# VHH binders against Protein farnesyltransferase/geranylgeranyltransferase type-1 subunit alpha (RAM2): the designs that were tried, part 34

Target 1, 316 residues: Protein farnesyltransferase/geranylgeranyltransferase type-1 subunit alpha (RAM2), of Saccharomyces cerevisiae (p29703)
Amino acid sequence: MEEYDYSDVKPLPIETDLQDELCRIMYTEDYKRLMGLARALISLNELSPRALQLTAEIIDVAPAFYTIWNYRFNIVRHMMSESEDTVLYLNKELDWLDEVTLNNPKNYQIWSYRQSLLKLHPSPSFKRELPILKLMIDDDSKNYHVWSYRKWCCLFFSDFQHELAYASDLIETDIYNNSAWTHRMFYWVNAKDVISKVELADELQFIMDKIQLVPQNISPWTYLRGFQELFHDRLQWDSKVVDFATTFIGDVLSLPIGSPEDLPEIESSYALEFLAYHWGADPCTRDNAVKAYSLLAIKYDPIRKNLWHHKINNLN
Short names: E, the ipSAE of ESMFold2; O, the ipSAE of OpenDDE; V2, 0.75 times the mean of E and O plus 0.25 times the DockQ between their complexes.

## First folded at step 14 (VHH; framework vhh_7pa5_2)

Design ctl (from q5 with L28S I31S W32S L100S Y104S; at its last look DockQ between E and O 0.01; V2 from the best seeds 0.00; counts 0 for: pae E 19.0 > 2, placed apart)
Fold by ESMFold2, look of step 14:
Formats: sequence, structure tokens, C-alpha cells
Structure ctl (fold): chain B 316 residues (1-316), chain A 124 residues (1-124)
Amino acid sequence: as target 1 above (316 residues)
Amino acid sequence: QVQLVESGGGMVQPGGSLRLSCAASGFSFKSSAMSWVRRAPGKGPEWVSTIRGEGGSTSYADSVKGRFTISRDNAKNTLYLQMNSLKPEDTALYYCARDSTTPSDALGTEFDYWGQGTQVTVSS
């Protein structure tokens, strides 16, 4: 850590009225000094190495405060323009940001600042971003902001080269990881205008294999519906999917709707829901959909019975 | 009109748990960053935790990390604070606050709406 002399700087006071006191929870004497120095240096328009260090100290104490991140960005932008090697300068800033990221895994401002640095960078690299993204997802595989940043990188770099395999690896590690399933859908939505019959068949088989392993896992069933909706005009496997889903509900549709205790267990309530959705889209099969939703309401998913009754009402 | 109503406070022994709730109305709750702030007797306000909107990224004061969990239910327009392993130092009036998206002249985080607060007292 570099020590700088600020004795020439008169700190500007933080707002002193009672409302500001109640709102500014980080009011230690050290915080007041740091923020006062920052206000003074901003008013002097000082974009210097000591100002850069000051912003790092403030971010360590208050990493969510947007104004300090913005001031740091202005300093970095100015100092990089005077650097003999702009790429090296910005890569050092990204290295510093990696350390801040590891110490503040839930901070929203970090990812916005990373985007700003990459937009400024004369030769940005998606490959350079992958190690920190891996570390953050390995630590918390459901961190929405890290996933959102990875999606932004794919779009910014126009590079989806690794994303299908990455989603597959995460699903293999934890088949219940809904973030990985959602990212797999993001790949198909953004990476492929045109999909071959072979790719469609391979993806259907992937989905069915994962459902077979754990039939009562909502993620692949939700993904299957989304995938069919995305590629509906190109898909030729409606009967194959219906036949597959039927294997998880036995003969429950052939039974009279009666007491819940008279109905058998089924391997997947999500299969029943999927079939109801499929049958509800066609007037010729809507009676099957009504029965399936009724069975969900009575036995197989009664916690959501109001949803199922709503679905039934909308079919008639 | 924006309204924030806290509940769930009370007396609890050291090591105990409480869950605070904040019912929100009059604004787009799911789009807003929300915070918990506390004020101990004779002390200034202390930021406790913040949760951002859809996606739910969270941050915590060092004094509560690992013990408190902020969460939200956007369907119910409700903010929560699960407080575990409570200590006498956690005794305070706890406020639900909406974080401002606009910086103040004072360079600090500002809250544009506050609830009435709910009292948490940790003692034997």
C-alpha cells in the first residue's frame, strides 16, 4: 500500500444536518476524513496517483458508493491517456479490480465498473476475464450478477465459443443448478440463428437424458418448454416429447378423479404439468389438459392449486 | 405515496434469532435497492445491509456478516432481515429504507424514504 501526503488538502465537510446524519451510516472519523479529502480533490479536479489511492481506500470501506467508483474511473481514464502503454495500465487496473472482486463477491458496482473498463480498453480480452468469472461462480454458482456479467461479455465480445460446454459442465456437476440451465438457454437464444436437425435432436436427447436421471427436477422441464418455444417452427418431435413425458405419469389420466388417497404416486409432477401445457394449446386436446390440471390441483401439486384452477378457467 | 412498515422486532436472549419484515407500497419495489439501517441508543445511524433489485445482489456491514441475511419477496413487496446469533450490541431501532439512485451533494449514500422502525432488544 502506497502512503501519500494530503496535508496540503483541506477536507470538505460532509453534509451536517440531522437527515444526512441519519442517512450516512458509515460516519467514522476515518470515513469522514476520507470522504472530505475526496470532495476536496474532486473540487480541485485532481486526477493523480494520490487521488487514485484515495479512491481505493474509500472503496475498501464503502464499496457500494457509486460516486467514488465514478471518480476513480475519471482518474484511470486520464492517467491511461498519459501512459506509454495503455494496455498495460488498464490490465493493472483490472488486476486490482480482481482483488476487490474476490473480497466483495456480492457488490453490484464492481461489475458495472468492469464493463466500463472493458469498453475503455483498446484491446480487451474475454479470455482474460474467464479466470475471475470461474472463481466467482465456483464460490457461488447462483450469483446472478456474475452470470449477468458473463452474458454481457459474450455479447460485448460476440463470442459464445465456450458457453454450451460450460453450461454442460456445470449441469454435470449439479443437475439442479438453474443458473446453468438458464445460461444454456441464453446460448441458444443468442448464438444460433440457424440450427440443424442434428443439433435439435442432440439437444433433445441431452434434455431427456437429464430428466431421466432426476425426473422431479423442475429445471430441465422448464428448459424443455423454453427450448421448444424458441425453435417451435423447426422442431419435428412433438409426439416424441409427449410419449417421453407420459412415461413419468403412468396411467393416471385413465383413472377417475376422486379422493387424493386413491390416486397413485407418479415419477414427476412436472411431466404432468408439461403435458397439460402441451394439450392446452390445442382445442382438440383441451379436455386432457383440464384433467391434468385438475389432478395437479387435487394431488400432485396442491400447493399451487389456485394456479391450476386459473389455468383451467382460461381453457374454457 | 411511498410507505414502508417494519415489523418483527422484540426482546430476545443473546444467541437468539429474529426475522424482521418491511412491507412496501407506493413504488416499484422489485426495481428498488432496499436497505436496513439501525440506530442504537445514543449512537448515530449504522448501515446494516443492502439488497439490490431483481437478481438480489447483497452487501453487509462487517459487524453483521455471517449472522444476518437480507432477502426480498417481490411478489409480496416485502423486505426481510434474518438475524441469527444476536448479541447485545445488536440492540437498536431497525429501519427499512429505500436507497436513492441519485448521489447527494454530501457524497454519501442517501435514503429517500424511511419506515417508522421496529425495536430489537438483546438481553438476558
Scores: ipSAE 0.000, ipTM 0.126, lowest interface PAE 19.0, mean pLDDT 81
Fold by OpenDDE, look of step 14:
Structure ctl (fold): chain B 316 residues (1-316), chain A 124 residues (1-124)
Amino acid sequence: as target 1 above (316 residues)
Amino acid sequence: QVQLVESGGGMVQPGGSLRLSCAASGFSFKSSAMSWVRRAPGKGPEWVSTIRGEGGSTSYADSVKGRFTISRDNAKNTLYLQMNSLKPEDTALYYCARDSTTPSDALGTEFDYWGQGTQVTVSS
């Protein structure tokens, strides 16, 4: 790391007016110095290599500071404009950012900064982003910020060519990975206008297969519902799908509603919920929906009994 | 009503060329940004190229830059894609799409209307 001279800069005090005394004593002298220098440079509107390095040092010890990230962006934007090769310059910045990203998995400012850099980049590359996205998701499959950024990338590049396979891989690894299921739905939302009937059938088979593996997994049922709604009128769902869902509830709908102990076990309460939702849309089948929700309330999902009663009451 | 109808697809050898056309109707074509998007088997849609309404500026995906040329004839309400130096990787269903965003926006584009697509197959 190149050492820069700051002798010409008078550090400014850290604004502590809103901080309690306990927070004040937690600041190291080094942090105070760095922040003081940064504040001074910001006030001077200095956009320079030493300013850039200073932001890196601060980010290293305090990555949560929005102001520093914004300041760095301004520096980078300025320096880029003065560079002979803007692509090379920004790629170097992205390389630095990759390291920072990996070292700060819980930081969310990084992703906004990444977006800003990609917007600034004369020749941005989605492929370049894929490895770090994968690493971050593999580290934390529930990292909302990473998922949001990936979705943003897809939209930014209008590139969804790898997302279905990616979601599949994650689901294969963990069938309970709701983020993966959600991402897969995101794919379909964006690909719905360019899908063939064959592909629709294939996807339906995929869903059915995954449900069959673990019938009491909420994710694929939610996904199935969304998928059906995306491509079909609620009243016109494929009988194949309804029949499929029915296989998981047996003949419970033909039995009288009595004591919970008199009702049989079913393979999936989510199947019953799914069917209830479908039947609820048609006045001709609404009685089935009422019965299904009643069964959910009484035996198969009593924890959410209030929800089921609410759903019954909202059936027109 | 908006209609987009693609044509010009076919089968070619690697290194060959094709020219796709898209006939547009039902909207102000000259003021609309138009795009080509392709979908290869087993993959999701991939943006290929956009030509803006105002000024006619163009943009391309890295994968096709230098090989493909997007153009338009506003008098004929037709969008074109000249594809040269075709590769097997270019095999896909190619769609014409209307950009729902501002004419100056290339990346981050949303599309509100699509054609039926025309098949391009590059194979030896």
Scores: ipSAE 0.283, ipTM 0.689, lowest interface PAE 1.4, mean pLDDT 92
ESMFold2 (binder alone), look of step 14: mean pLDDT 82; pTM 0.819

Design w1 (from q5 with G53S A106E; at its last look DockQ between E and O 0.83; V2 from the best seeds 0.78)
Fold by ESMFold2, look of step 14:
Structure w1 (fold): chain B 316 residues (1-316), chain A 124 residues (1-124)
Amino acid sequence: as target 1 above (316 residues)
Amino acid sequence: QVQLVESGGGMVQPGGSLRLSCAASGFLFKIWAMSWVRRAPGKGPEWVSTIRSEGGSTSYADSVKGRFTISRDNAKNTLYLQMNSLKPEDTALYYCARDLTTPYDELGTEFDYWGQGTQVTVSS
């Protein structure tokens, strides 16, 4: 343990109005001591090793307190400018931040601080960020903050070279992982090397294969809709996609809309939703869209029946 | 401060064995891939072996496969290289390195922290 002497510092007590008294009650005596010292050092503009350590202690007990992260950034910026090796100093800070990140995986301020450090860094490295990101995603594959940070890194570094393969690996591990599907779309939106119709056709086949494996999985259907909208004018896949989606609904469109008990089971209600959306975009197929939304409302997705009725009303 | 400190080198006759250790500090060791890299007299660095983080796979240069075994102890923040059936060609300064290569990269191409090395000399 590194222990600093603060005996020369007069703590500035936390003051709050009476309306915030309940939140004040939640503060420990240790928190009050740390914050009192921090407010004093901030007022003195002390940018020192003991101030750096103090911010680490406060972050350990109150990681959401923006003011302390900002103060720490100012300390790091000052101390790195006096360091013999600026790159090593900032890499040390990023290494420290890995431990904080592991212990506070859903705290947005940690990720904002990581961004600030990379922007300050004379030679930042995307690969240095990947180990903590991998550990965090392996632990919680749907962690929005980690995914947002990885996307920011791809854009900041202009480096997408491994993102399609990474998304594929995560989808292979859990085909229901919507965050992985969303990240895969992020790749295609930003891929400057996507010129070939062969690459786009291969991706369409990938989507169809994953839908065929688990037809009632919403993630690849949502992805298919987005992918087609993004690239539709380049490949003109309407009939292929419609024919494919139709295979999951049998002949329900030719049946009368009676009671739910009289309608057959289908392989995918999301296929029906996809077709309804597709047909709703063209006045020539509007009747098919109305029928599909009606079937969703009655049998295949009645939990959202008000949505489907709203969609039908918008077609009229 | 990040430190990688190698030990366990020495003089060994051909066919002998050595076990190298690398004590790591100043970073979250368990999340990082770690590598051994060697530098023979008058030559540049040559990648020897990599071990991925906590449950990760091991990889070896062709010249050491079947003779060397890389391992790690995350509780002790220590990387190991068991070297058996040593040859004069294995004579080198052996470095412990923190490896930046991803599963999708060519191995042995990018490291951000290095130790000072431990000398291994294999001679009759």
Scores: ipSAE 0.657, ipTM 0.861, lowest interface PAE 1.0, mean pLDDT 87
Fold by OpenDDE, look of step 14:
Structure w1 (fold): chain B 316 residues (1-316), chain A 124 residues (1-124)
Amino acid sequence: as target 1 above (316 residues)
Amino acid sequence: QVQLVESGGGMVQPGGSLRLSCAASGFLFKIWAMSWVRRAPGKGPEWVSTIRSEGGSTSYADSVKGRFTISRDNAKNTLYLQMNSLKPEDTALYYCARDLTTPYDELGTEFDYWGQGTQVTVSS
């Protein structure tokens, strides 16, 4: 890092709501100095290379400080305007930010800052963002901020071309990755108007195949339901889908409801739930829905028995 | 700023070997796919090889498959190209490039940073 001279700057005291003693314990002298300098520069409205460097140093030790991110943005925006190559300048900033992002996986300001940079960028690139996104997701598949940012990018760039394949890869790696399933749905929600019947059929097969691998996985069933609802009326689900779901519950619906011990085991309670939901939409099949929910309550998902009873009571 | 500095080029006889290196700086090297691209005299750029960040998966142009090996050392931020069984047709300026393409894209189609190149000449 380049060393800058701050001898002309009088550091300002850190204003914290914390008691002085606690602040002394929490903050190093170096941090106090850095923050003091930053506050001073902010007060002077200094937008300079040394100010930029100072923000980097502060972010390194205190990445959660929102004011510093805003200050850095202002510096970058200003410096960019003075740059001969704004694209190169912002790409440099993004390159720096990748390392910062990696080192601060739980920081949400970083993603907001990234969004701001992309909005500012004269020629932003989604592909440029993909490596860091992939890395962060691989590190934490449930990182909400990263997923949100990725979705934002898709919308910002109006580019979904990689998202289906990406979701597939994640699902192949971990079939229980609910975030991947959710993201896959996000794709379809945004692509629903431009997809062919063949593509729909292929996707349905994909879902069915994944369900077959692990029938008692909630994610693909939830996904299937959402998928069906996205493209079909609840009353008009394909018999193929209904038949498929039925294969996981056997003949349980033809049996009398008695003691739980008298009922057979089924391969998927989620299949039963799925079917119940479908049948519940049609007065002609509502009795099947009632029976299915009853079975869920009695044997196959008794933990959520109150939910099932609620479902029964709300069947119109 | 980003720097890619190639080295290891030179003159070699047909059938000979060279090992190219590319020293990278200014970006998080380990997360990026890296590629070698070459430009022969009077010809356009030709993609040679790509190595991904994950799992070290590698891809090669048909013209170099079986002869060239791409590798990387993330700890050293260095990309390598081992070139064996060199042919006169391999004569070119070899560039190291940061690859923007995803595994779902066509190989060797998009790069954002390039080195200065290192000259490889295969001649008897």
Scores: ipSAE 0.861, ipTM 0.945, lowest interface PAE 0.5, mean pLDDT 94
ESMFold2 (binder alone), look of step 14: mean pLDDT 82; pTM 0.829

Design w2 (from r2 with S53Y A106E; at its last look DockQ between E and O 0.85; V2 from the best seeds 0.77)
Fold by OpenDDE, look of step 14:
Structure w2 (fold): chain B 316 residues (1-316), chain A 124 residues (1-124)
Amino acid sequence: as target 1 above (316 residues)
Amino acid sequence: QVQLVESGGGMVQPGGSLRLSCAASGFLFKIWAMSWVRRAPGKGPEWVSTIRYEGSSTSYADSVKGRFTISRDNAKNTLYLQMNSLKPEDTALYYCARDLTTPYDELGTEFDYWGQGTQVTVSS
């Protein structure tokens, strides 16, 4: 780390507002000094290498302080404009930021800052972002900020080429990874207008295969519903899909509704829910939907019985 | 700034061995796939090997498969290439490069940082 001289700078006291945001007891003398210097430099509108370094030091101890991120952005923007190679300069900043990102997985400012850098970058690269994204997701598959940023990148770059395969890999590793399923849906939402019939069929097979592995997993059923709705009218779902779902409920719909103990076990309550949803859309099959929801309420998903009753009541 | 510094090159007889090293700095080394690429005299660059950040996934060009071994030490920010059973055809300048390709891409197609290279000469 390069050492800079600040002898010409009079540190400013920490503002009361900052003290309200951060616990005063957590303030070290060093932090107070750093922040005092930063405030002074900001007041002087100094955009310099030493200012940049100072922000790094502050971020290291107080990464949630949004003012410092904004200040750093201004410094970087200025320094970039003075650089001989703007691409190299911003890539250097991104390389620095990778380490910061890794060390602050729950910090949302970092991702906002990353977005700002990419917008500023004259030749941004999605592939450049993929390693840190992968690492962060691998560390925490439910990291909302990382997923949001990845989606943002896809849209920003108009590049979805890796997302399906990536989601597949995550699902393969953890079939219960709802974030992966959600991301996969995100892909299709953005690709729906360019998908071929073959790809559609392949995806359906993928879904079916995953459901077969764990029939009582809500994620693939939710995904299947969304997928069907994305490409088909609710009334006109493929018989293949309906037949597939039916395989998980046996002949329960042909049996009288009686005592729960008299009803057989089924492989998936979500299959039953899926079918109920489909049948509910057609007056001709609405009775099946009512029966399915009733069965869910009485035996197969009684925890959500109020929901099932509500659904029945909403069937026109 | 990013630096990749190769070392370990030299002159060896056919059938000999060399171990190349690449010292990396200026970026979070452990999250990146790293590759070796070589350039023989009068030829274009040839991808040699790639190792993913997880360290367990390695890939090799057919020309070096079974003879070369790529490895890494993330604690030392160092990439290695163990070269055994060297042939005259392996004579080249060997570069260390940060690899931007994903596991879904064709191997050895996209890099953003390169070292200066280390010369390997295989001659009787």
Scores: ipSAE 0.841, ipTM 0.936, lowest interface PAE 0.5, mean pLDDT 94
Fold by ESMFold2, look of step 14:
Structure w2 (fold): chain B 316 residues (1-316), chain A 124 residues (1-124)
Amino acid sequence: as target 1 above (316 residues)
Amino acid sequence: QVQLVESGGGMVQPGGSLRLSCAASGFLFKIWAMSWVRRAPGKGPEWVSTIRYEGSSTSYADSVKGRFTISRDNAKNTLYLQMNSLKPEDTALYYCARDLTTPYDELGTEFDYWGQGTQVTVSS
């Protein structure tokens, strides 16, 4: 049984092409009726409680239909302007959206719609957004849409207060989570104007500790390079960092470049790459960079040998 | 519509026990931290306890630690407070609240939905 009466609305017919698409087997008479009603109400620009309910029913069965999201936004904007309590109205809409999000975790329209609601909101709250984001990341820690939305929220609210601690918690759960490492860099990029020397030293120690746990994890090495570039020129790299990185390659640089079978195993090819980049910036150490890239090409990362040869060719 | 409905209050003697319940509807209960807050006669609100999304992360005010136990049943959308060894000082109106605080915030600082409250009276 239906909540609203649509007997005054003549549904507009659905184009035949929709019946021939990949979703053809999902079409029922009820689906055709819903879409026909939606097309009719959109053409009439009806912004009513029954139109709002219709959009919810359509989103439930076809959440990727972006035209219906735009229509729902127009209805919400109209009805909130008539509401006694606009904050409550929009918070109820966000609460409704949480359940839709749970069932459709990679639907971009949901996150775009949420942004639009926050922009319209007279008193938006970043803390209100966090529970659904946490659930979605718990289900898929690399969901690009969720991370993109959280970054947008940080910028929209100008609030980064908890982002370093959040990234730390995720890295403790899974040290290989590149999305968490990337979000940690996002924090520093946006906090760089106010950060103290002590905080930078503490972060460097955090990175080194995580590298020591799993030396062949590319995420903290890539992060370390970005961190150094953000806060220091390449020629100003700390000798502590260089000494630390050399502990993962043994004495391989003191050996003659021979056949791959004559070279020892190393703890991290990413350490060798990091050092090569460092040495390549200074003419005084350029020969060390050439040797390091040569070793990467020959033994320690031959899959990317064309990259290493390109790096060598660029050293003049 | 969002609803938080408390129940289980009443009169008990000092040293007695009560179990409070809070039925939640109109939002996705399982993703939210939930709290109990109380208001004693002539006093302002006092945070009592919080339980987080996972159900195992619980926090208590010093005045109730060891005596009260917060729990939740996400399948029934229900929050609970087991109150043991009750004292006259525990006499208050007890509210169920949806908690906005993060693990990195001070507890008891921000709530967006409240119940009507259930009265707990501890007297001889």
Scores: ipSAE 0.655, ipTM 0.861, lowest interface PAE 1.1, mean pLDDT 87
ESMFold2 (binder alone), look of step 14: mean pLDDT 81; pTM 0.818

Design w3 (from w1 with E54Y; at its last look DockQ between E and O 0.86; V2 from the best seeds 0.78)
Fold by OpenDDE, look of step 14:
Structure w3 (fold): chain B 316 residues (1-316), chain A 124 residues (1-124)
Amino acid sequence: as target 1 above (316 residues)
Amino acid sequence: QVQLVESGGGMVQPGGSLRLSCAASGFLFKIWAMSWVRRAPGKGPEWVSTIRSYGGSTSYADSVKGRFTISRDNAKNTLYLQMNSLKPEDTALYYCARDLTTPYDELGTEFDYWGQGTQVTVSS
């Protein structure tokens, strides 16, 4: 870490609101100094290596301070313009940022800053971003900021080539990983216009296989529904899919609706929901949908009985 | 800035062994796949081996399988290549490189940082 001289800079006092003032006594002298210096440099519009270093020090102790991120961006942008190798310079910044990212998993500013850097980058690389993305997701599979950023990258680079496989790997590790399923759908949403019939069939098989592993997992059923809707009219779902879903509910639809104890157990309530949704679209099968929703309400998913009744009431 | 510094090269007789090291700095080493690439005289670069991040999965070129072992110490930010049963054909400048390829990519196809290399000469 390079040491810089700030003797020519008069630190400015920290400006805080009332809430921050209450916490002011908790600030270390060092923090006050750093922040004071930063404010001073900002006021002077100093864009320099020492300013850059100062932002790093502040980010280490106050990563949520948005102003510092903006200031750093301005510094980087300026210094980049002065650099003989802008690519190398920005890559260096990204390398630094990886460690900061790791240490601040819930920080939004970091990802925004990353986006800004990539936009600024003369030759940005998606592959360069993948290691930190993988790590962060592995650490927290539900990290919204990371997922959002990954999706942004896909769109920014118009590159989805690894996303399906990546989602697959995550699903293989945790079949209940809803974020992975959602991301997989994100892929299809963006790839729907270039998908082959073979690929569609393969994906359907993938979904079916995963459902068969854990029939009472909501994620793949939601995914299946979305997938079907993405590529097919609701009225024209493949009989294969309907038959598949039917295998999880047995003959329950042929039985009279009576007391819950008289109804058999089924392998998946989500299968029943899936079928109900499909049948609800066709007046010819709407009765089946009504029955299915009724069964969900009475036995197979009574916790959401109000939802099922609502769905029945809204059938055309 | 990123630095990759190779060491451990030298001259060895056929059948001998060497252990290469690559000291990395300037980036979060543990999250990156790392590779060894070699360049023999008059030949283009040849991918030798890759080790993935924290999972530690390893891959080898067919020419070195069973003889070379890639490993890493994340605490030391160091990449290693244990080379056994060396052959004259293994004579080359060996480079340490940060690997950008994913597990879904063809191995040894994309790198962004390279060391200066360490010379390995296998000769009787």
Scores: ipSAE 0.862, ipTM 0.946, lowest interface PAE 0.5, mean pLDDT 94
Fold by ESMFold2, look of step 14:
Structure w3 (fold): chain B 316 residues (1-316), chain A 124 residues (1-124)
Amino acid sequence: as target 1 above (316 residues)
Amino acid sequence: QVQLVESGGGMVQPGGSLRLSCAASGFLFKIWAMSWVRRAPGKGPEWVSTIRSYGGSTSYADSVKGRFTISRDNAKNTLYLQMNSLKPEDTALYYCARDLTTPYDELGTEFDYWGQGTQVTVSS
């Protein structure tokens, strides 16, 4: 398919082969031609439709090449400023970028470029970003580039209205999805100034319900501890939470500390850790904390025994 | 560039059926929610139906529930509306639209691209 004519352009060759010998793409004639044309058009500062198309072809074969992304941004910025409909122009660029994103889900430059487009956009829309974000997270729920971009969007737009519901939906799909739990905490960190005691009580109940479903899931226990710490000035330590956590450890605190063989199974080692943290903060319950950390070290979480011994030593 | 092209409209007697199609191009069709919106003579736009991305959940206006079925073919980038038991009140220009409405918003409230529409006329 003929797109553009470059016969008037004298390609500028690649200067050093040492770094290029380590790059497998350097060995194709098509790659050398594309890069030679790009270097020439960059040196001419040509900001044209053919230069735009050239950058798309290069991104297709070398999506990590920062210089080409920067050149494309300069072309887009120039052409949009001359466009009769700048909103439509930038929305087309974002639509193109969705297709590039599908083919390159781990490429950091794509998300950085997307941020730059939104900053340039005269009327950007968070809702227009949501379909590609959903695709990427559904494909890989731990993709830190996509999560970082979504968080950036929330801050850029000052818009958190759907983030609690979104995190809830992801947790319903996979209760072990730690990225969803972490994003739920991100919501509370940024929404804290408008939070009522009713909302805090409802969140506590949500956490306890999810723990009840799968007591040996670390994510909601870690989240619960963080939630309590975040709202310590508005949500005092609650005996309801302590009583709840105690139901998952039975009566192991009343048993002698012996060999691991002599200790019973418990429903959640994370409950024991949570309680140890709570009891360690109060001199009146410090002995319970020492015993709980000791039980973690010998049976219920021995992989982290050095951590538990460190915690005990800090209590005396 | 985004294009939405509707087809399949025509004249039909009351009680008849029509199947509308919308060919989409210029965007990654499968990740977007899509809607049908209609405009009757002398009236404003009326949301008809929405289908979520990947052929997800469907929703319908009360006036068309049980008679209309929305569907999509992501391999062909095509949106469909099967219209059965047509009434004279269904006479309108039917538009295909790319829907910005999230699962957490009220349906039928925000669209960023529209087709030119296909005419449906129900008359004796």
Scores: ipSAE 0.647, ipTM 0.869, lowest interface PAE 1.3, mean pLDDT 87
ESMFold2 (binder alone), look of step 14: mean pLDDT 83; pTM 0.836

